# Ledger of designs, part 28: VH-VL binders against eRF1 methyltransferase catalytic subunit MTQ2 (MTQ2)

Target 1, 221 residues: eRF1 methyltransferase catalytic subunit MTQ2 (MTQ2), of Saccharomyces cerevisiae (q03920)
Amino acid sequence: MLPTPYVKCDYDKVYEPAEDSFLILDCLEKEHDFLKQKFGNRLAIVCEIGSGSGIVTTFLMQNKIIPQENSIHLAVDINPWALEATLDTAKLNSCKSSFLEVIQADLNSSIRNNQVDVLIFNPPYVPAECVPDVPGSREEADQWLDLALLGGKDGMAITDKLLRQLEQILSPDGVAYILFCARNKPKEVIKRFVDTYKWNVKLIETRKAGWEVLSVYSFTR
Below, E stands for the ipSAE of ESMFold2; O stands for the ipSAE of OpenDDE; V2 stands for 0.75 times the mean of E and O plus 0.25 times the DockQ between their complexes.

## First folded at step 24 (VH-VL; framework fv_axatilimab)

Design n4 (from z3 with heavy chain K31S, light chain S31D K50A; at its last look DockQ between E and O 0.05; V2 from the best seeds 0.00; counts 0 for: pae O 10.9 > 2, placed apart)
Fold by OpenDDE, look of step 24:
Structure n4 (fold): chain C 221 residues (1-221), chain A 123 residues (1-123), chain B 107 residues (1-107)
Amino acid sequence: as target 1 above (221 residues)
Amino acid sequence: EVTLKESGPALVKPTQTLTLTCTFSGFSLSSYGMGVGWIRQPPGKALEWLANIYWDDDKYYNPSLKNRLTISKDTSKNQVVLTMTNMDPVDTATYYCARSYYRQWSGYPFDYWGQGTMVTVSS
Amino acid sequence: DIQMTQSPSSLSASVGDRVTITCLASQSIRDYLAWYQQKPGKAPKLLIYAASSLQSGVPSRFSGSGSGTDYTLTISSLQPEDFATYYCQQYYDTPLTFGGGTKVEIK
């Protein structure tokens, strides 16, 4: 088992790593050989959308899922506190040899087209009355946390937005790892990608976490 | 109260560019999740979706018309503009703008519509 | 593209009748289906969303049902103001597509 990074962040402002976060780490560990083989001999762009505490991005760098000399890491989050947390967490875990850039943005709005070789996305997937508004100020910490959790009426509002952009985001041979909960009805989403878009989608990890069942799927063209 | 209203020329010559403006009230395209779409309907025919734009300037187009369509927004004026190039008589239709959420892919349709504006393409 | 096949294209009914309109999608649309009512010279009006959710202000005589690829709009007791054209629409994927419409005429 690869080591889990030490996290340095304020959990009043940034999403605390939970079962979903750890499931993603397990997924990346399982996919380590695949990722190393596919991207280990070239420069790969690795992007996490919604880096939060930075635990996933740091895990990638610290454990050299892709060698440092072969990877550029992009950590994207709309929450400015998450960006700071990501940097702090990376620093805490001796990631100095890795190339990391943190970007404040909504999803992939600041990412160039067709450049991401590895995409990781832990979406806000909890069903809610509506998708929360982006806070008007940095000081509204609780509202920033809601953005990390709440995904609209069916919990898929943000995930669907990303999925629509997936082809645009990924490089031709890129891979995306996306987390779902059972309430999101991932099977229906997967069916669309497989049957309609003719993508290759694989279940990498699944786990019962308390009251919910979580799964991580990989997406490739 | 949510309202939308389309404005633009009633008559366009073939090969010319159509510019339509949707002016709305009761909501803002600065609000997270807000979107506006264009739908047209030829006389006696079914509805056809054209394009959507959302608060974050995310845009979607009908692939059959994508090369001819451009959608943009002016949040400060509560306006959305649609341009359609190389107009043809076949493009004669009533053009509607309507409110949607970017969640439209996962559970929300067009809930408020403008009254529509008739556009005739003729020499 | 997802094709929406609506049937019938037209029907005649009387006040008080039960009316049923069907919409068939070329693939599953996960209940992301809306029904609209359109009267001559007017814009469409949302009746049902998410296959079975009644839009605010819409009379309870309107109902939607179905799943997967097959969906139905039902008017339990047709009223004089219900004579109009009805459209289904999927918003599961782009391009957004509408059915061909069903004209409900007075018998």
Scores: ipSAE 0.000, ipTM 0.535, lowest interface PAE 10.9, mean pLDDT 91
Fold by ESMFold2, look of step 24:
Structure n4 (fold): chain C 221 residues (1-221), chain A 123 residues (1-123), chain B 107 residues (1-107)
Amino acid sequence: as target 1 above (221 residues)
Amino acid sequence: EVTLKESGPALVKPTQTLTLTCTFSGFSLSSYGMGVGWIRQPPGKALEWLANIYWDDDKYYNPSLKNRLTISKDTSKNQVVLTMTNMDPVDTATYYCARSYYRQWSGYPFDYWGQGTMVTVSS
Amino acid sequence: DIQMTQSPSSLSASVGDRVTITCLASQSIRDYLAWYQQKPGKAPKLLIYAASSLQSGVPSRFSGSGSGTDYTLTISSLQPEDFATYYCQQYYDTPLTFGGGTKVEIK
C-alpha cells in the first residue's frame, strides 16, 4: 500500500486524522489506476473541501495519484488553523508548494465554474440539532473542531448543500469522492440525487469503524 | 462538577418492570458527544453493561437483554430513564449510571459514575 | 461479542511490590481498552483509557501497556490505598464487555 503522510498539528484546533481520513486514502489508492487513465495526459485541478490536517491533499501529491506534476491542488477550509496545518503537512512530506494553494472559504462559495476535475469531500457528517456557527475569531479554537464534525439533521446539512452545487463545480470529465456514515442514510440520499441529476454514483468502499459504518462514493456525469 | 445519581425502587417482584432514573448535573445531553450508560453488578460479581444513549438519541443495548431494555432521555430535566421488563431474581444487582463521551465512532469509557442503587428482585 | 479474559482473578502483595494484571481480548481491539478500580462499596473509577492514557487525577504509579489482543495494567509500587478490584473493559465494539476482575489484597 502507498505510504501515509506524517501529520503533526494542534489537535485541539484541527481534526485529527482518523478512520474516515484513512478510508479516503484507501479509496484514492484503489482509484489510482482509474484517475491515472482519466487525467494522465492532461493537467488537472484537484480540490479537497474541508482539508483539515492536510493528510488527504498531501497523500495525493506525495504519491502522484494525479500524475501530471503541474496539476493544481486546492485545499479549501473555513478553519484558518486547518489551512496552516495543511501547508505544514505538505512541507513535512516534501511536497512542492508551487502546486498547492490553500483557500479560506465556506464550502466552495468561490469555486463554481466547472473547472474541478477531482473533488474530495469528507463532510461534517455527525448528526446534530444544527450546524454550528462559524467562530467569531481565530482564538475560539474549541468551536473550530465542532465545525469539522457536526452536520446538522441526519448529518446531511452541509453535504446536501454541496450535492446541489456539484454540477456547477465539476468539469465535464470530473469525479467527486464523498464520505458518508450509515446515519446519513447514503443509499436514500444517492437514490434522490440520481433521480434528480442523472449522474453515475458508485460505492468505492465501505468499512466498519468502531460503532459506525463509513462509506465513500464516487460521483461522475 | 459532574455528578450522576440513580433513583428507583429497591424492591421489585418477579415479572414486574423496573424503571430507573439517572439524574445528572455538570453536563448536558444536548451537548455534542455526551451520553449516559447503565451498568449493573450482581452482588460479588463482575460488571455487566446494559445500554447507552447519546446526545443525538442514538441508542446501544446489550443484545443478551435487548428485548427487555428501553433507554430514553429528557434533556430538559437532565435525566436518562432505563426500563427493564420481566424482572427475575437473577437480575438482583447494584445498578449504576455513568457518563460516556462518543467520539471517533466509539463510546469512550465511563469517566463519571453514580453511587449506584441496589435493586432486589424477590417474592 | 468480544470476550475479555482477565488474569489473575486474585492476588496478594505487599506494600511496595510491583503488580501486573493482564487482559486478553478475543480479537484485536486496537487499543480501545480501559482499566477501572473499584473499592469495596464504591462505584468503579476510571484509571486508564486508550490502553495507555492516564485519566486525570490518577497517580503515576499506574500505567497501561499492550496492543492488539494483549493488555497489561501495572502498579509500579503498591500502596495501601490500592486495595481494590480492577476491571478491564473494551470499547472497540458493542456490546461493551468487561473482564472478570482482579482482586488485589494487601498482605
Scores: ipSAE 0.015, ipTM 0.581, lowest interface PAE 7.2, mean pLDDT 86
ESMFold2 (binder alone), look of step 24: mean pLDDT 93; pTM 0.948

## First folded at step 25 (VH-VL; framework fv_axatilimab)

Design m1 (from z3 with heavy chain S106T, light chain S28K; at its last fold request DockQ between E and O 0.53; V2 from the best seeds 0.00; counts 0 for: pae O 4.1 > 2)
Fold by ESMFold2, look of step 25:
Structure m1 (fold): chain C 221 residues (1-221), chain A 123 residues (1-123), chain B 107 residues (1-107)
Amino acid sequence: as target 1 above (221 residues)
Amino acid sequence: EVTLKESGPALVKPTQTLTLTCTFSGFSLSKYGMGVGWIRQPPGKALEWLANIYWDDDKYYNPSLKNRLTISKDTSKNQVVLTMTNMDPVDTATYYCARSYYRQWTGYPFDYWGQGTMVTVSS
Amino acid sequence: DIQMTQSPSSLSASVGDRVTITCLASQKIRSYLAWYQQKPGKAPKLLIYKASSLQSGVPSRFSGSGSGTDYTLTISSLQPEDFATYYCQQYYDTPLTFGGGTKVEIK
């Protein structure tokens, strides 16, 4: 089993690695051979949207899940504390030689160029009346955590936005890994998505977390 | 501001069905995350969880009593109803309704409780 | 099902004493643990959630600690109004389960 990165950051400001984070790590480990076969002879652009503590991006780099050493890792987050945490986590786990860039952006606003080979998204999936406003200042720590969790109606507001843009984000051979909770009704969402966009969507793994069931799906053309 | 109140019969005969209503104010089950649960306490004994219902109509039952319990809600009336079939003297207890908030993976602990209603089962 | 073993079942203490109550879960519950206070004839009152987070309006002499399977409620300086029965409850998984209670009595 591949080692889990050591994470040290302020969990009052940055989402703490939890059952959803660890499910994504396990899925990426399970997918290692597939990703090696797909990208083993070329450089890849790997993007995590909502990097949070940096545990997922660091896991990828630490364990060479994407085999070519010069592959580029992009970590995108709107939370400036998360961008700092991502850089710190990579450093703490001896990933300073990896090509990592952090980007402060809302969702995917700076990456729609059909060049992302591997996309990972642990969305704010918790159902809420609405998506919270972006905090008015860097120092409003509690508000950054709500933004990482609350996904509006059915918990799908942010995820639906990303799904509508996948064709613009992924390279021709690209793959996306997206996490859902049961309250998102992922089977219904995926059925509508496949009927509309004609992608191949595969369940990688499910896991019970407390009272909830989490699942990760891969999306390919 | 948040209040809950239980109502129903004080006395029930063995084998009958108990129906309890929780009427609440200061919150709504139309609001994401909101829920109501039922807990009972036999005289002098510990608390026992019965059932929860949440804003999206998801329901959770104590499996030791599952075949006897039904929970439902009427969001427009701010009411939650619990029915328990085939009552027995061992079901004599104070019955409470209480508020729970569901977030992420769990229903949070009961932060507001009704005053409770005593139900005696005897012949 | 997750069983909660609470100890002691009762204790006697004086005003000003430090009181400690323990709950053991039959499996790890990831700090999804609550503590309630209940006075005779009254509904329970939530004191602590997430093992260590103090509910709004609860005096700071109450604190919770622990992780994994072992959890503790501490009253740092017992007051006359603290003589009551205390319950722990896990909410990591359904069915929700309570400890057997700890009655804190005046010595």
Scores: ipSAE 0.417, ipTM 0.759, lowest interface PAE 2.6, mean pLDDT 89
Fold by OpenDDE, look of step 25:
Structure m1 (fold): chain C 221 residues (1-221), chain A 123 residues (1-123), chain B 107 residues (1-107)
Amino acid sequence: as target 1 above (221 residues)
Amino acid sequence: EVTLKESGPALVKPTQTLTLTCTFSGFSLSKYGMGVGWIRQPPGKALEWLANIYWDDDKYYNPSLKNRLTISKDTSKNQVVLTMTNMDPVDTATYYCARSYYRQWTGYPFDYWGQGTMVTVSS
Amino acid sequence: DIQMTQSPSSLSASVGDRVTITCLASQKIRSYLAWYQQKPGKAPKLLIYKASSLQSGVPSRFSGSGSGTDYTLTISSLQPEDFATYYCQQYYDTPLTFGGGTKVEIK
């Protein structure tokens, strides 16, 4: 078992690592050999959208899921506190900052097209009437935290937005790992990608986590 | 100030359906994460969770009683209704409604409670 | 279902005593554990949430500890108003489940 990073962040402002986070770590561990084989001999762009506490990005870096010298990590989050947390967590675990870039952005809005070789996405998936508005200032910490949780109707508003842009985000050989809860009806999503878009989608890991059943799927062309 | 109050019949005959209403103030079930639950307590016994309902109309039931329970909400009236079918003397208890939250992938404890309403099931 | 085993079922204590109540979960609940106080004829009152967080307005003599499956409620110095029944409750998973209760009586 690969070690879990130590996290340093204010959980009043940033999403606290939970069962979903740990499931993603397990998934990446499971996919370690695959990722190493596919991307270990070239420069790879690894991107986490919604880095939150930085635990996933840090896990990737410290455990060299992709060899450090052959990878650049992009940690994207709309929450400015998450960016700070990601940097702090990475530093705490002796990750080299030269291979990590944190980006404040909405999803992939600041990422160049077709460059991401490995995409990790732990979306806000909690159902809500609507997706919360982006706060107008950093001081509204509670509202920033809500953005990490609430995913609109059926909890899929943000996930769907990303899925529609997945082809644009990934490199030709890229792979995306996306987390779902049962309430998101992932089977319907997968069916669409497989039957309509002709993508390759694989269930990597599934787990009962508290009130939810969580699953991580990989997406490739 | 958050308040909750249970209302319904004090006496129910066996096999009849119990309908309880929770009227609350100081919060709204239109707010993200907000929820209301029902808990009962037979005289001299421990607490038993019955059901929860949340702002997005998501519902959770005690599996042991799920086939008998229905929970619903009227956000505009700040009310939550619980129905329980096929009542039996063993269902005699004080019934409470209480406020809770849903956060992340788990619930929250009940931080505000109604005073409770005693329901006796007897012929 | 997650079973909550609370102990003892009852205890006698005097004002000023240190009181400890234990709650054991049948599986790990990751500190999603609450403690309630209930007085006769009254609704339960939330004392502690997330195993160790004190609810607003609750006296500091109440404290919670524990992790994994084992949790403890402690009253550092029992006061006259603390004689009541106490319940633990897990909210890690549904169905929500309570302990059997601990009645704290005056010696």
Scores: ipSAE 0.476, ipTM 0.807, lowest interface PAE 1.5, mean pLDDT 94
ESMFold2 (binder alone), look of step 25: mean pLDDT 92; pTM 0.941
ESMFold2, fold request of step 32: ipSAE 0.272, 0.008, 0.351; ipTM 0.679, 0.476, 0.727
ESMFold2 (binder alone), fold request of step 32: mean pLDDT 92, 91, 92; pTM 0.944, 0.941, 0.945
OpenDDE, fold request of step 32: ipSAE 0.016, 0.039, 0.095; ipTM 0.594, 0.670, 0.708

Design m2 (from z3 with heavy chain G33N; at its last look DockQ between E and O 0.79; V2 from the best seeds 0.00; counts 0 for: pae E 3.8 > 2)
Fold by ESMFold2, look of step 25:
Structure m2 (fold): chain C 221 residues (1-221), chain A 123 residues (1-123), chain B 107 residues (1-107)
Amino acid sequence: as target 1 above (221 residues)
Amino acid sequence: EVTLKESGPALVKPTQTLTLTCTFSGFSLSKYNMGVGWIRQPPGKALEWLANIYWDDDKYYNPSLKNRLTISKDTSKNQVVLTMTNMDPVDTATYYCARSYYRQWSGYPFDYWGQGTMVTVSS
Amino acid sequence: DIQMTQSPSSLSASVGDRVTITCLASQSIRSYLAWYQQKPGKAPKLLIYKASSLQSGVPSRFSGSGSGTDYTLTISSLQPEDFATYYCQQYYDTPLTFGGGTKVEIK
């Protein structure tokens, strides 16, 4: 089993790695051979939306899940503390910073150019009345954590935005890995998505975590 | 200020159905992630969890009570109701309602408790 | 179901003593553990959540530690108002389960 990165950051401001994070790591490990076959002979652009502590991006880099050394890893987060944590985590695990770029952005607002080969998204999936506002100050720590967790109606407000833009984000051979919880009703979501677009959607893994059931799906053209 | 208060009969005969109402203020179950749970404590004994209900009407029950429990909410009245069927003298206890916040995959521990109501089951 | 074994069931201590109470879970609960204080005739009061996080308004002489299956509540210098019964509770999975309690009495 591939080693999990060491993470040390301020969990008052940045989402702490948890069972959802570890499920994504396990899924990426299981998908290693597939990704190697698909991207082994070329540079890839790998993007994590909502990088948080940086554990997922660092896992990818540390273990060469994307095999070409000069492939670019983009870590996108609206939370400036998460961007700092991502850089720190990569450094703590001896990842070369020249192949990691952090971008402060709301979802993929800077990335809709059909260039992303591998997209990873652990969304704010917790149902809430509304998606929280972006904090007005970097120092409003508790508001940054809510933004990482609360996904509006059915927990799908942010994920639905991403899904509507997926065709514009992914390269022609690209793959996306997206996490859902049971309250998101992923089977219904995927059925509607497949009815609208001609994509292949595959369940990679389902796992019970405490009171909840989590699942990760891959999306390919 | 968050407050909860239990109400219901102090005396119940064996085999009867107990109905307890938790009336609360300072929070609402229309607010996402909020919940209320019920816990009982026989005199001189440990706490025992009974049931939780959350803002989205998701419900959790202690399976050891053989589905004797039903929990429901009336969000407009800030009330949660627990019904327990087929009462027995062993069910004699103080019954508490308490607030629980749900985050991600777990109900957080009970941060505000009612004062409790003593229910005696005796013939 | 996750069983919580709390020890000791009672202890006697003097004001100023350091007191420790342990709680063992039958399986890992990933630090989803709370400690409550209960005085006679009153409802429990939350002291600690997430194994080590102090609830607002709780004196700093209370602390929690542990991970996995083994957890400890410590009172660094016992005060007269600390004589009470203490309960641990796991909230990692349902059914929610409490320890048997520890009564802290005046020596």
Scores: ipSAE 0.222, ipTM 0.682, lowest interface PAE 3.8, mean pLDDT 88
Fold by OpenDDE, look of step 25:
Structure m2 (fold): chain C 221 residues (1-221), chain A 123 residues (1-123), chain B 107 residues (1-107)
Amino acid sequence: as target 1 above (221 residues)
Amino acid sequence: EVTLKESGPALVKPTQTLTLTCTFSGFSLSKYNMGVGWIRQPPGKALEWLANIYWDDDKYYNPSLKNRLTISKDTSKNQVVLTMTNMDPVDTATYYCARSYYRQWSGYPFDYWGQGTMVTVSS
Amino acid sequence: DIQMTQSPSSLSASVGDRVTITCLASQSIRSYLAWYQQKPGKAPKLLIYKASSLQSGVPSRFSGSGSGTDYTLTISSLQPEDFATYYCQQYYDTPLTFGGGTKVEIK
C-alpha cells in the first residue's frame, strides 16, 4: 500500500479528505502500473480538477505514480483556499514545487486543449436545487465548501459539464478518472459514452462509503 | 428561530395506520442539505431512528421498519408526514421529528427537536 | 447495521464530580458521532457532534473525544442541571443508531 499524504489545510474552508478521496487514491494505486507503462517514458501532463486539500495531487507526486521527472502536475480549483491547501500539502510531503502548478479556474477553462494525459476529477456530486454561485470574496468560507459538494440536479450538473469537455481536455492517448456516486446514475453515463461516443470506459473501483456507493471509472478514446 | 412540532392521534388501535405530521419553521426543505427525521422512544427506553427525508426528496428508512414506513414532505407548507402501517402495542412511544442535514456522503446529527407526541397503541 | 454500545447504563455522581460515558461502535464510524442530553419529559438536546465539536450554547464542561470505534463523553465538573440521560448516536451510515443511554443520577 502506498502511503497517504499528510494534509495541511483548514477544513472550514477546504473539502476535507473523505471516503471519496481515499477511493481515488486506491484507484490510482491500482492503475499505477498501467499509468507508468503508458506515460512513464514521456513528458506527461497530469491534471486534477478540484484539487481541494491537495491530497490526490500530492499522492500522485510523492508516490511517483508517474515518474516525477516525466510529469507536470496541474492542480485546478475554483476555491482559492484549495490552491493554498494544495501547495501546503505538497510542501508538507516534500513534493518538488517545480513540477506542480496550481490554477484558479472553473473546471478546464484555463487548460489548453488536448494536453492532459491524466485527468482526475472528484466532482461535487451531492444533489441540490441548483449549483451554488461562486462567492464574491475569499471570506465566505462556507460558500466555497458548498461548491465542493453540491452538483445541482441529480448531482450531475458539474460532472456533465466536464464530460462534455472531456474530448477537448484529454490528449489523444489521455485517460480520465472520474468519481461517481450511485445517485448520479453512472451506468447511464457509461452507456452513453460506450454506445454513443464509442469511448472505452472501465470500472476501476467501487465501494460503499457511508450513506453512498462510490465508483471510479476510467475514460479513454 | 428553528422550531418543530409533531401532530397526530394520541391513540391508535392495533393494525391501524399512524399518520404523524411535523410542522416546522425557521428553515425550509427547499434549501439544499436540509432534512427532517423521525425518531421514537418507548417509555423508559432508548431512542430509535425511523426515517429521514431531505430537500431533494431523498428518503432513508430504518430497515427493520421500512415496509411499514412512508415519509413525505410538503415544502410549501413546511411539513413532513410519516405514516406507519400495522401498528402494534410495541409501537407505543413518544414520536419526535427533528432537523438534520446532509453533507458529503453522510448525514448530520439532529440539532433541533420537536417536543414529541405520545402515541399509544391499544385496543 | 452499526450497533452502538453505551456504558455504563447508569451511574451515580455528586455535584463537582468528573463523569465519563463511553460509546463503542461495532465498526469504525470515523468520528461521525453525536451526544445528546435528555431530561425527563423533554426532547433530546444535541451536545456534541463530530465526536468532539461542542454544539453552540453548550457549556464547556462538556467534551467529547475518541476515534474509530471508541468514543467518550466527559463532564469535567457535574452541575445540578446535568442530571439526565445521555445518548450517543452514529450518523456515519444508515440506519442511524443510538446507544442504549446512560442515566446520570444524583448520589
Scores: ipSAE 0.530, ipTM 0.824, lowest interface PAE 1.1, mean pLDDT 94
ESMFold2 (binder alone), look of step 25: mean pLDDT 92; pTM 0.948

